VHH binders against IgGFc-binding protein (FCGBP). Designs and how they scored, part 9

Target 1, 184 residues: IgGFc-binding protein (FCGBP), of Homo sapiens (Human) (q9y6r7r2070to2253)
Amino acid sequence: AECQAWGDPHYVTLDGHRFNFQGTCEYLLSAPCHGPPLGAENFTVTVANEHRGSQAVSYTRSVTLQIYNHSLTLSARWPRKLQVDGVFVTLPFQLDSLLHAHLSGADVVVTTTSGLSLAFDGDSFVRLRVPAAYAGSLCGLCGNYNQDPADDLKAVGGKPAGWQVGGAQGCGECVSKPCPSPCT
Key: E = the ipSAE of ESMFold2; O = the ipSAE of OpenDDE; V2 = 0.75 times the mean of E and O plus 0.25 times the DockQ between their complexes.

## First folded at step 4 (VHH)

Design pa27 (framework vhh_enristomig; at its last look DockQ between E and O 0.79; V2 from the best seeds 0.00; counts 0 for: pae E 12.8 > 2, grease 29.9 > 24.2)
Fold by ESMFold2-Fast, scan of step 4:
Structure pa27 (fold): chain B 184 residues (1-184), chain A 117 residues (1-117)
Amino acid sequence: as target 1 above (184 residues)
Amino acid sequence: EVQLLESGGGEVQPGGSLRLSCAASGFTFSDYYIRWYRQAPGKQREWVSGISSGGYTNYAESVKGRFTISRDNAKNTLYLQMSSLRAEDTAVYYCARDEWYYGMDVWGQGTLVTVKP
């Protein structure tokens, strides 16, 4: 199953539900709600958004994957680059036999041996691929992955803003100032 | 079984327009990110444009504003509308399927576009 976010930003959840959300803070994209299924890796994916020229829409500033006690960050500030625990690495990159990252077109693609994959084009397009083992166990903007799109976002009362994390410090900056709203 | 087949190439004069098609078979087309690439004689293949299963589109800087990618999932077909063509756009154009870990795992046979006066 695949979840996508792009542009202003549009979202397509793991169950295929489509919605738009214009937040400029940091949001939970996907993580197990009650711990991972037996035999599956625990992980957390967050996205941080910002304004770019237009004050009416937001774009992805960065996406972070936490897995295997490491933090991997892809950022629009540093297209075609990957940070692992805050340090830039040379692509293609291998973390033991568990995870590797490489360039594919405009994208930096991170893939684990279990099939969990994250990609970012350094501009706005984020995609997350989740193995079937996680079906029904996930929370966040990408939905609960229970094969029923009507249930997406229900855990937070159906509101995308309910997945905000990190408080005000997670809110993105406006690019090509000024902004009508200072992002908080 | 899994195939991509390009069509619509030909000769056009500078400033002209041309529409390429890519017909997909043997897989669930609507589930995949599909891309256009091109290769001029003696050069490496370069990425031109892409369209995700969700409808996100992106373009190489050299074609942005001149080319438009689109898809018709009911027909299992990808399109590339090319306008304001230049001599530098002369190349064999390929469509390709994005399969994450392996990058592009399925390629079409290509269709030649020649821009000359």
Scores: ipSAE 0.310, ipTM 0.657, lowest interface PAE 3.6, mean pLDDT 79
Fold by ESMFold2, look of step 5:
Structure pa27 (fold): chain B 184 residues (1-184), chain A 117 residues (1-117)
Amino acid sequence: as target 1 above (184 residues)
Amino acid sequence: EVQLLESGGGEVQPGGSLRLSCAASGFTFSDYYIRWYRQAPGKQREWVSGISSGGYTNYAESVKGRFTISRDNAKNTLYLQMSSLRAEDTAVYYCARDEWYYGMDVWGQGTLVTVKP
């Protein structure tokens, strides 16, 4: 299944639920929140969002995959590049036989032997594919992966901001104006 | 038997408009990120625009504000509306399926756009 985030951002979960969310903090996109299924590799995917000129919308600035005790970051601040544990690497990149990363058009694409794939276009478009082995085990903005889109935000009461995992001080606060979303 | 077929190319004056089509067959068109590329004589093929399965669009800087990509999933067809055409836009235009993991795995045969000087 594939989860997407793009534009303003718009989100489509692993279960097909669609929602918009303009938060500017760091959020959990997907992880096995109660541990991975037996034999599956643990992972965490987070996004950090930002305004770009307008306070009315936000964009995905960076995406970080944590897997195999490494941290891989893709960012709009350096399109077509990859940082591994904070250090830029040459693409194409191999981490032993565990994962590889390569350029595909504007995208940096990371694929793993666990079956996860992550792509970021260097601007705002994130794609995450998660193998069926993780079905029912996941949480985050991409939903719980149970084939029911209606319950994907249930764990946070329908409020995507409940998946905040970080961000700069004040990142989740509305400014008086020009904040476009309801603060109340 | 996965196929992409471009059409709508032709000869046009500077400042004119043209609409390209890319007809898809043999796969679930609505699931794919599809891109337009072009190749001018003596130049390498270059990316022009793309549209995701979810509706995200992006454009090369040289065509922003002049070209509009769209898709009609009911007709399995990708479009490129080209406006304010310039001589530099003369090229063979291709559509390509973005498989993501393997890159652009299916290409059309191309359609020629000529902008007269």
Scores: ipSAE 0.006, ipTM 0.218, lowest interface PAE 12.8, mean pLDDT 80
Fold by OpenDDE, look of step 5:
Structure pa27 (fold): chain B 184 residues (1-184), chain A 117 residues (1-117)
Amino acid sequence: as target 1 above (184 residues)
Amino acid sequence: EVQLLESGGGEVQPGGSLRLSCAASGFTFSDYYIRWYRQAPGKQREWVSGISSGGYTNYAESVKGRFTISRDNAKNTLYLQMSSLRAEDTAVYYCARDEWYYGMDVWGQGTLVTVKP
């Protein structure tokens, strides 16, 4: 299944639930809730959002994949580049037999032998594919991956801000006046 | 058979407009990210634009504000509306299907766009 985020920002969960969220902090995009299923690799994907041009909207600034005891970061601040453990690497990049990263158009695409794939276009478009083995075991903005789009945000009471995992002081969602109206 | 077929190329004057089409067949068009590329004579192929299954669009810096990518899923067709064309836009234009791990796994034969006085 595939999860998507783009724009200011629009989200499509692994189960196909669509919602908008204008948070400006760091949020969990996807991870096993209580450890990975048996035989599956553990991972964490987080996104950091920011304002661009308006206080009414946010955009994904960066996305980080933690897997195999490594941190892979893609960012709008360095399009078409990849940091591994905080160091820029040459693309295409191969980490042993575990993962591969390459350029595809504007996108940097990371693929793992565990079946995860992550792409970022260097602007705002994030794509995450997860294998079926994780069905029903995931948390984050991408939902729980249980084939029911109606309960994807249930774990946070229907409020995506509940998946905040970090962020700078003062970050958050503009939910009250004098906040400008978000774009649709 | 999985196939992409470009059309709409031709000669146009600088400042002119042209609309390219890419007809898809043999696969569920609506599920895929589709991209435009171009290759000028003596130059490397370069990415031009893309449109996701969800409708997200992006553009190379060189064509932003001048080109518009769109899709009609009912017709299995990708479009590239080009305006304010320049001599440096002269190239063979290709559409390609994006398949994550494999990259662009399906390519059309291309359509030639020539911008000249």
Scores: ipSAE 0.307, ipTM 0.687, lowest interface PAE 1.7, mean pLDDT 93
ESMFold2 (binder alone), look of step 5: mean pLDDT 84; pTM 0.847

Design pa28 (from k2 with G50A S52T S53W T57R I58T; framework vhh_3k1k_2)
Fold by ESMFold2-Fast, scan of step 4:
Structure pa28 (fold): chain B 184 residues (1-184), chain A 118 residues (1-118)
Amino acid sequence: as target 1 above (184 residues)
Amino acid sequence: QVQLVESGGALVQPGGSLRLSCAASGFTFSDYYMRWYRQAPGKEREWVAAITWSGSRTSYEDSVKGRFTISRDDARNTVYLQMNSLKPEDTAVYYCARDEWYYGMDVWGQGTQVTVSS
């Protein structure tokens, strides 16, 4: 299944639910809610958004994948480049034979041997593909991947802003300041 | 059978225009990003343009930006490349390719020759 974020941003969840969300903070795009399924990799994907030239819409500033105890960041500031643990690497790149990153046109594409894939064009389009093994186990803006789009976004109050991470200091003029807190 | 078939290549004078077509068959066309590549004599194959599966986004190699436009018609299972203000440097065999997430470009057309000369 595939989850997308593009443009101003528009989102399509793993279950096919479409919505628009103009947040300018960092948000959880996808991660296992209570740990990964047995035999599957643990991962976290976050997106950071910003205003560009207009306060009316937001755009993707960066997307970060945390996997195999490493952080991989793709940024609009550095198109066609990949940072691994804060350091730029040469593409194509391999991480311990488990993960490969390469250029595909305008996109930087990161793919794992288990079939997880993340792509970012360095401007406004993010796509995440998740193996079927994760069905029903995921949380974040990409939804829970349970084949029922009606319950996507059902975290803190069922609102996209409920997936905010990093608090108010992580926001570039965030309209959700103070940022919503998860239930404690 | 998964197949891409290009058409529209021709001999054109500098400053002219040409529209290339790529007809897809054997797969769900609307599920895939599509790309155009070209290969000039003695050169490596290079990326020219890309369009997302939804058609909402396009991207171009710098030397063709503003002159070339990629588009798609999912009802006809076809991706197009409209080429304007053609230059001799655009002379190449143009290839249509299917962008497969896990395997890179996994399906290529046979190519269509574009020659720009006086």
Scores: ipSAE 0.000, ipTM 0.142, lowest interface PAE 15.7, mean pLDDT 74

Design pa4 (from k2 with T57Y; framework vhh_3k1k_2)
Fold by ESMFold2-Fast, scan of step 4:
Structure pa4 (fold): chain B 184 residues (1-184), chain A 118 residues (1-118)
Amino acid sequence: as target 1 above (184 residues)
Amino acid sequence: QVQLVESGGALVQPGGSLRLSCAASGFTFSDYYMRWYRQAPGKEREWVAGISSSGSYISYEDSVKGRFTISRDDARNTVYLQMNSLKPEDTAVYYCARDEWYYGMDVWGQGTQVTVSS
């Protein structure tokens, strides 16, 4: 299953629910909020959004994957580059035998041996592929992965802004500016 | 069998235009992100343009932005690259690729030669 965020930004959850969200803070994209299934890796993916020339729409500024006690960040501020624990690495990159990162066209692609994959084109297109073992255990903008798209935003009352993380310090302009529905 | 076949390459004058086509077969074309790459003599293959499976997201390498347009026709299993205001620096073999993204570009066409000269 694949979750996508692209453009200004349009979201497609792991269950196929489609929605638009113009928030400019940092948001939980996906994580096993109640702990991972037995034998599966714990991880957290967050996205930080920003305005680009228009206050009416937002774009993905960066995406961060926390896994194996490490933090990997991809950003529109440094297209085609990867930071691991705050330090730029040379691509292709390998972290032990557990994950690999490489360039694929415009994308930096991070893949784990468990089947988790994250790609970001350095501009606005984020793709997250999650192993079937996580079905029903996930939360965030990508939904709960239970094969029912109708309940993907139920945990936040239908408001994607409810997945905000980092408090006010995680907001570019969101905290001080009104955003189109559904901005926090 | 899974296959991509490019066509439309030609010799054109600077400032001219050309449309490349890439015909896909052997897979569900509408499920895949598609990309165009090019390779000039003595250089590495570089990404040119990409289009999402839905056609809703499109991206370009900076040097071609505003001059090239990528599009797709899922009914014909074809991705296109419309090239306008061609420059000698655009001379290259152009390749169509299927973006499996987990494995990277897993299917490539054989390429079509574009020459911008004289």
Scores: ipSAE 0.006, ipTM 0.317, lowest interface PAE 10.3, mean pLDDT 78

Design pa5 (from k2 with T57R; framework vhh_3k1k_2)
Fold by ESMFold2-Fast, scan of step 4:
Structure pa5 (fold): chain B 184 residues (1-184), chain A 118 residues (1-118)
Amino acid sequence: as target 1 above (184 residues)
Amino acid sequence: QVQLVESGGALVQPGGSLRLSCAASGFTFSDYYMRWYRQAPGKEREWVAGISSSGSRISYEDSVKGRFTISRDDARNTVYLQMNSLKPEDTAVYYCARDEWYYGMDVWGQGTQVTVSS
């Protein structure tokens, strides 16, 4: 299944629910919050948002994947580049045979041997593909992946601000107007 | 100790019926949405059915609608899956799961094998 965040930003969860959220902090996009399925990789994906010109909407600033005890960061400030543990690496990049990162058009694509995939175009479009083995094990903005198509949108997307990580210190500055709830 | 234990899996002929049970312990069962999932040999795990904590909301995957019925007995801390008109395609290990919406499925049972074969 695929989760998407795009534009200003619009979200599509792993169960196909759509919602919009204009937070400017760092948020948990997806992780197996009670541990991964047996034999599956443990991971955490976070997304950091910011304002660009207009305070009415937010855009993706960066996306970070924590996996195999490494931190991989993709940023709009540095399109087509990847940082591993804070250091820029040459693409294509490989961690043994477990994880590959490569350029695909405008996207930097990170894939694991288990089928987990993260892509970011360096501007606005984030795509996370998660193997079906993680069904029912996930939490975050991408939803819990419970596979129930009749699931209530409030149950899936009703608490986007609740997935904030890093506290209020990670929020963008809102000096001309009061910050939205996530910035306060 | 929080746990879910499935039972009732068996070998049945096509067209037959079977009832699966999932016994919960270590938590307030009546507070949770409960779900059934299954995984066939060589296939991905898929959702089968769900029932809300009050029993007011019940949902099914399309291929089992009209054939399977999910129910719960909060006095016995048990969720059931009544399977009728079984087909060979229903052959799978069936899992019971507790739906902690905020964090996804946080408790899974060990599974019970259902085989539909003549």
Scores: ipSAE 0.005, ipTM 0.384, lowest interface PAE 10.8, mean pLDDT 77

Design pa7 (from k2 with G50S T57Y S59K; framework vhh_3k1k_2)
Fold by ESMFold2-Fast, scan of step 4:
Parts: structure tokens; sequence; C-alpha cells
Structure pa7 (fold): chain B 184 residues (1-184), chain A 118 residues (1-118)
């Protein structure tokens, strides 16, 4: 299954639920809620959003994957580049036999031996592919992956803003005033 | 079998137009993102344009913005590249590719030659 965030941004969850969300903070995109399924890798994916020009819409600034005790960051501020634990690496990149990152057109694509994959085009389009082993175990903007799109955001009270992480410092423009785009 | 076949390449004068077509077979075309790439002699293959499976997300390489338009017709299993205001630097072999982004571009066409020359 695939979760997508694109444009200003539009979201498609792992269960196919479609929604728009104009938050400017850092949000949990996907992670196991109660630990990973037995035998599956633990991971966390977060996205940081910001305004660009217009305050009416937000865009993806960066996406971070935490897996195998490492942090991998992709950002619109450095298109076609990857940071691993805060250090830029040369692509294609191999982390032991567990993780591979490479360029594919405009995208930086990260693939893992566990079947988890993440891609970012350096501008606005994020794609996360999650193996079926995680079905029903996930939290975040990408939904719970229980094959029912109607309930993907209900665990948070039905609102995408409920997945905010990083506190007020993660909100960019929201730090000194309320977010311009209401999160209701 | 899974296959992509490009057509429409030709010799055109600067300022001219061409429409390239890429016919897909052997898979559910409407499920896939599709891309156009090009390769000029002595240069690396470069990405030109992308279109999402729904057709709602479209992206172009900067040098072709405003001149090229990517589109798709899922009923005909075809992706198109409409090229306007062609320049000599657009001369290349143009390739259609299926975007199986987990594995990268996993299906490529054979390419179609576009030459822009007076």
Amino acid sequence: as target 1 above (184 residues)
Amino acid sequence: QVQLVESGGALVQPGGSLRLSCAASGFTFSDYYMRWYRQAPGKEREWVASISSSGSYIKYEDSVKGRFTISRDDARNTVYLQMNSLKPEDTAVYYCARDEWYYGMDVWGQGTQVTVSS
C-alpha cells in the first residue's frame, strides 16, 4: 500500500482516504502505534510543512525516516540530496545490507530490506510504501492501514492536526502567532 | 507481456511542434505514474516530465516548462508529450517509462528520435 502527500498538500492514506491539510508544523506521517508487528521493523516517518509565498496553503519542507537506529532526512532545501544522521551522503547510498537510497528522475528513493520505501521529489511530492505486515498497526496522517479508508483519522479525533509533533518550535510561522491555516 | 512503445519522433525546424505517444500493454496502465525522459548524444538520460496515475499531479523539468505538456488517456493506455516551441537543444531520443518507484523505472520503451534543426 502507498500513502501520498503532494502539492499544497493533498494526502492519500494507505487505505485510500483522500483529504487536504494546510498545517505548517511537523506531523507524524506514519509509525507503529503500539510497537511494530512481531518480526517487523520499527520505524517513524515525519513531515515538516511550511508556507511558501501564500499563507493560504502549505507545502512539504522535509520528510524524515527513522529506521535501523538511523535518521534519514530529505528536504526541499536540498533537492536530490540525502542526509543520514545529519550528514550529507553520496547517492547511491547503501547502509549495510538493510537500506539503499538512489536518485530516480527528480526523486530520492529510499528502499529497505523490510519492504518499506520512501520517495521525495525535492519539491512537494512524498510517497511512502508500507508492507502488508503492518496492516492495522499504524498511526499518523497516512492512516491506520486496516483496509477501511473511512476510519483512517478517527483515532486522532478525526483531525489531521492531532498528529502534530515537535511542539510549537516545529510550526515555523506559527511560533509567534496562530497558524494562518485553521487546523479544524 | 509488459511493454511500452513510443512513436511520433521526427525532424522538425526550430519553433515547430511534435506530439509523442507512448502505448502501454500488458499491465493495468491506470495504476501507474508515467514519465518521459530524453537522452542527447554524449549526455546522461534526463527526466523531462511526470504524470500521476490519476492525472492530477504533473511535474516538468525546468527547461521545458511552458513548452511541453504531458497528458494521459487511460481508456487508450497511452501517455502523451506535446512539445511546442522546439529548440535545437531539445534534440534527443525520447523515452517513456513506467514509474514503479519502489524499484525505480522498471519498464522502458525503445525510444523515439526527435531532431530539431534548420
Scores: ipSAE 0.006, ipTM 0.284, lowest interface PAE 10.8, mean pLDDT 75

Design pb1 (framework vhh_3k1k_2)
Fold by ESMFold2-Fast, scan of step 4:
Structure pb1 (fold): chain B 184 residues (1-184), chain A 119 residues (1-119)
Amino acid sequence: as target 1 above (184 residues)
Amino acid sequence: QVQLVESGGALVQPGGSLRLSCAASGFTFSEYAMRWYRQAPGKEREWVAGISGDSGYTSYEDSVKGRFTISRDDARNTVYLQMNSLKPEDTAVYYCATHYSDWTLYDYWGQGTQVTVSS
């Protein structure tokens, strides 16, 4: 199954639910919320959004994959490049035969031996593919992957902003704006 | 088999207008987002505009907002890009693209149509 975020941004969850969300902070895109299935890798994917000219809509600034105790970041600020633990690497890149990254058309594509794949075109389109082994185990903007679209935002009361990460007590960092009151 | 065929590219003077068309086949067109990209000589391909599968939402690169309009005709499996107030900086090959949701991470692209803005 595939989860997509594109443009300013439109989301399609792993269960096929479609929605729009104009947040400008960092959000959990997908991660196992009760631990990964036995034999499956633990991971976290977050997306950071920003305004680009218009303050009415947001765009993907960067997407980060945390896996194998490493952080991999793709950003619109440096298209076609990949940072691993804050350092630019040469593509194609390989990490201990567990993960590889390469250029494919407009995209930087990161794949793992477990079948997890993340692609970003350096501008507006993020794609995340998650193996079927994770079905029912996931949280985030991409939904819970239980094949019931009605449950995709249930954990946060139907509000995508409930997946905001970073900051204190739910008041996350907003790159393009100061944290709104009553942020601690 | 997904196919995208662009048309409408031409030589126009600055300030002119053009409408590009992209005819799509091989997938359930109305369910998928459609996008326009462009590539100028010596430059990387850049995103220009997008339209959702429900025709309810459009998005644009900042430099074309207010000048370009993306639209779709789901009955005819066609997406359009109306380009107004054209500038020499808009000179590029324009590509239609979609991600047909299957097992690949690759976008499907058309062959491109050349737009040249000059006197």
Scores: ipSAE 0.000, ipTM 0.148, lowest interface PAE 15.5, mean pLDDT 72

Design pb10 (framework vhh_3k1k_2)
Fold by ESMFold2-Fast, scan of step 4:
Formats: structure tokens, sequence, C-alpha cells
Structure pb10 (fold): chain B 184 residues (1-184), chain A 119 residues (1-119)
């Protein structure tokens, strides 16, 4: 299953629920809520959003994958490049035979041998594929991966802003502890 | 207070070697990737080398690859740049920088150390 965010941004969860959300903060895209399933890798994917000219909509600024005790960041500020722990790496990149990153057209694609895959086009389109082993264990904007789209935002009362992380400093144009409009 | 202090800059002949050091204080050094940059007269500051917080991964600008080696000693809060086979074009002020994987982090910079490669 695949979770998507694109444009201003439109989201499709792992269970197929569709919604729009114009927050400009950093948000949890996907992570195990209470630790990973037995034998599965722990990971966290976050997205940071920003305004681009118009304050009516937001766009994906960067996406970060935390896995294997490393941080991998893809950003609209450096299209077709990858940072690992804050250092630019040469693509294609290999990490301990567990993770591979390469260019595919406009996308930087990060894949693990377990089947986790993250792609970002350096502009607005994020795609996350999560192995079936994580079904029912996930939290974040991508939903809980339990084949029931109706409960994908249940943990935050139906409000995507409830997945905000990083406090106010994570809001692109917001500088207060809660993110004021347009972070809601 | 956050502080990065570079040392080791000197005048060397072409083909010579130098080791630069950058001593860090005031932050949790092991969480930060460390980078070396250089700025030659009349040019913009250029990235030279980088090393991750874990020390497991290093990266280099093409013109220095195979000649320079970046390393770190987290017990001493120090990052090093070993420079071999120096060329006159390596003449620059060399800067140490600390970077965290977050758009909200402050990049920490040192004040620089002068390397001159000349006969």
Amino acid sequence: as target 1 above (184 residues)
Amino acid sequence: QVQLVESGGALVQPGGSLRLSCAASGFTFSYYSMRWYRQAPGKEREWVAGITGSGDYTSYEDSVKGRFTISRDDARNTVYLQMNSLKPEDTAVYYCAAYYDSEWSLDYWGQGTQVTVSS
C-alpha cells in the first residue's frame, strides 16, 4: 500500500482515505504508534510544509525518514539530492545493504530491503510505501493501515493538525507555540 | 555558548600535507554532522568534506576526493581534515561547520584557519 501527498497538498492514506490539509508545520506522516511489530524495523517519516507565494495553501518543503538510527532528508530546497545525517551523499547510495537511494527521473527514491519505500520529486509529490507487516500498527497523516479508511484520523479527533511535531519552530511562516493560521 | 575553533593552517609547499582540527564546545557534538568549507580569494565559500554524527559516512567535493580525509573523535569533540598532495588551488581559509538534520537548527561556524600552498 502507498500513501501519497502532492500539490497544495492532497493526501491519500494507506487505507485510501482522501483529504486536503494546508498546515505549514512539521507533521508525522507515518510511524509505529507503540513500537514496531515483532521483527519489523522501527521508523519515522515526517513532512515539513511551507507557503509558496500564496498564504492560502501550503506545499511540501521536505520529508525526513528516521531509520536504522540515521536521518535521511529530501527537500525542495535541494532537488535531486539526499542528506544523510545532515551530509549530502552521492547517488546512488547504499547503507549497510539495508537501504538504497537512487534517482528516478525527478524523484529521489529511498528503499529498504524490507520493502519500505519513500520518494520525493523535490517539488511537491511524496510517496510512501509501507510493508504489510505494519498493518494496524501505524500513526500519522498516512493513517493506521487497518483497511478501514473511516478511522484513519480517529487518533487526532479527525483533525490532521493533531499530527503536528516539532512545535512552533516547525511551522514555515508561524512563530508561536501553537501554529496560528494557516497551520490549522 | 556554542564554539567551533579551527587550527592547523599553515604555509606548505605543493605536494605537502596538513591536518586541520576543529574543536567543538557548547552542544552535543555526537548528534551533529560536521563539515569543512573553504573560501579562496574572490570566490564564494565552497563545501569540501562532510562526516555524519555516527562517523559511518563521509562525503567529499570532487576536486579533493582521494586527497583529503575527514574524521572525528567524539570523545574529544573534535573533527579533523587530513589534507595530502596539496595544490596551489587548495589555498583558502578553511571553516568548520556543525549541521543538524533539521531546517530549524542553527548551523554553527568557526572563524576559519588559513591554508596557503605556495613554493
Scores: ipSAE 0.000, ipTM 0.119, lowest interface PAE 17.2, mean pLDDT 74

Design pb11 (framework vhh_3k1k_2)
Fold by ESMFold2-Fast, scan of step 4:
Parts: structure tokens; C-alpha cells; sequence
Structure pb11 (fold): chain B 184 residues (1-184), chain A 119 residues (1-119)
């Protein structure tokens, strides 16, 4: 199953629930909040959003995948490039037999041997594919992956901003203000 | 009506520990994310920690990560902040916040509880 965030940003969870959310902070996109299933890797995907001109909507600034004790960051500030542990790498990139990253059109695509895949176009479109083994174990904006879209935001009272991580420094223009207040 | 009541603030020495509590009433507690914020004199209020309504997702400001732990007891409508290895820089009034009715604003804040770290 695939979770998407695109544009200003529109979200589609792993269970197919659709919603819009204009937060400008850093948010948990997906992670096994109850621990990973047997034999599955632990991971965390976060997205950082920002304003672009209009303060009524936000856009994806960067997306970060933490897996295999490494941090991989894709950003609109460096389209078609990948940072691994804060260092730019040449694409295609391979980490042992565990993870591969390559260019696909405008996208940088990161794929793991467990079947996890993350893609970002360097502008506004994030796609996360998660193996079926994680069904029911996930938290974040992408939902709980339990095949029922009606409960995907229950953990945060129906409010996507409840998945905020990081402080004001994680907010776009809100560096001096607590999130999720509007930025000026 | 919605109420949040913080408690547990005290004077502690550097390296000490303290647990703050926030008792909530007037809403369906287990559905809402809960957060802790703090404000030191002359500073803006800053986010400290957050916990999701039912999944146990937790998040922390970098300066407290590894030292503070947020938790909740939904049967008692209470959220906690366990603070370890306290530093003078942690001196502040600590506030409990309920999730928002508007995605951009916080609707409810408690009155706060004072934590002072000094000899």
C-alpha cells in the first residue's frame, strides 16, 4: 500500500483516507508505534513543511527516513540529491544489500530489501510504500494501515497536527513561535 | 467544561528528577494528543514534549530528548512528564496543553506549575 502527500499538501493514507492539512512544522509521516512486526525493520519517516508565499497553505520542504541506524534526507532545497547522515552521496547509492537509492525522473527513490519505498520529487510530492507485514502497527499522518480508513486519525482526535514532532525550529517561518500556530 | 490542572513543580538541585502531572477533565481524553510546554522568564513559550491520543507516539524538543519522558494514563485522564538529569536551563513554568479544535490554535492551557533548578 502507498501513502501520498502532494501539493499544498493533500494526503492519502495507507488505508485510502483522504484529507488536507496545512501545518508548517515537522510531522510524523509513518513509524511502527507499537514496535515493528517480527522480522521487520524499525523505521521512522518524518516530513517538514513550510509556507511558500501564501500563509493559507503549506508545502513539503523535506522528508527524512531513519532506518538501519542511518538518516536519509530528501529536500526541496537540493532537488535530485540525497543526504545520508548529513553527507551528500552520489546516485545511484547502495548501502550493503539493505537499501538502494536512485533517480527516477524528478524523483529520488529509496528502496529497502524489506519492500519499504520512499520517493520525493524535490518539490511537493512524497510517496511512501509500506509492506503488508506492517499492517496494524503504524502511526502517523499515513494512518495505522489496518484496512479501515475511518480510524486513521483517531489517535490524535481527528487532528493531523497531533502528529507534530520537534519544536518551533521545525516550523517553516514559525521559528520563534510554538507550532502549529500560523507563521507571519 | 474543559479543565487542565498541572502539579508537581518544585525546587530541585541540578542533576535531580521530578515528575509533573496534568489532570484533565471535560473532554474525551484518550482521543486527544497532549503536550507539555514551558516558559522561562523573558522567553517565549516553547514546546517540550507530545504524546498521541491512543498510539503511544511520543516526540520531544532536542534539548530534553533522552532526559524527559512523556506518558499518559487514560484510565485516570492524566498526562505525565518525567524529568531526569535536570539543568538550571530547565527552570520554567511548565504548561499542559490539550489538542486544538482549530488546526492552528491551542484551545486549552492549564495554569502551569513552576520548576526551579538551582542549588
Amino acid sequence: as target 1 above (184 residues)
Amino acid sequence: QVQLVESGGALVQPGGSLRLSCAASGFTFDYYAMRWYRQAPGKEREWVAGISGSGGWTSYEDSVKGRFTISRDDARNTVYLQMNSLKPEDTAVYYCAKGYEDYWLFDYWGQGTQVTVSS
Scores: ipSAE 0.000, ipTM 0.123, lowest interface PAE 18.2, mean pLDDT 71

Design pb12 (framework vhh_3k1k_2)
Fold by ESMFold2-Fast, scan of step 4:
Structure pb12 (fold): chain B 184 residues (1-184), chain A 119 residues (1-119)
Amino acid sequence: as target 1 above (184 residues)
Amino acid sequence: QVQLVESGGALVQPGGSLRLSCAASGFTFSEYAMRWYRQAPGKEREWVAGITGDSGYTSYEDSVKGRFTISRDDARNTVYLQMNSLKPEDTAVYYCATRYDDWTYYDYWGQGTQVTVSS
């Protein structure tokens, strides 16, 4: 299943639920809540959001994947480039037999041998594909991936701002007083 | 503290029926969706059925549609799974789950109850 964040930004969870969220901090997009299923990779994906001239909406600034004891960062500040552990690498990139990163049009695409895939267009569109092995194991803005239509009544647990995991001092003031246009 | 306690698991013959119960505490039960999952030996945990807090919507995995019915009794803080026309393929540990409405988007699970369908 695929989770998407696009534009200013619109989210589609792994269970297909759609919502909008205008936070400017760093948020957990997806990670196993209590460890990965046996045989599946442990990972964490976070997104950092920002304003881009208007305080009414936010945009994806960067996406970070933490996997195999490495940190991989994609950013709107350096489109079509990938940082591994804070260092730019040449694409296509391969980390042993475990992970491959390459360019596909505007996107930088990172894939693992287990089928986990992360893509970012360097502007606003993030795609995360997660193998069925993770069903029911995940937390974050992308939802818990339990394939349960009852989730539609409670969104992604009800509090997108609750997934804040970082961000600069003063980020996300709008979120504590839900004010997408403009912040108080 | 959120607690979910499943009961009702048993050994039944193919074609038999069984009703599972999940007693919930530590949250405002009537406001939350409740779900049943199962995990067969050597398999991953799979979603089976769900019911919204208002009982306005129920949903089922394709292999159990028409055989299983999820229901709830909000006065007793209990969700039920009525299983009819049981097949050997239904053998699994059955888990009750809910999403606690706090800032973490965390699902809470019961300890499970074993259902075995065999002659």
Scores: ipSAE 0.000, ipTM 0.105, lowest interface PAE 16.9, mean pLDDT 73

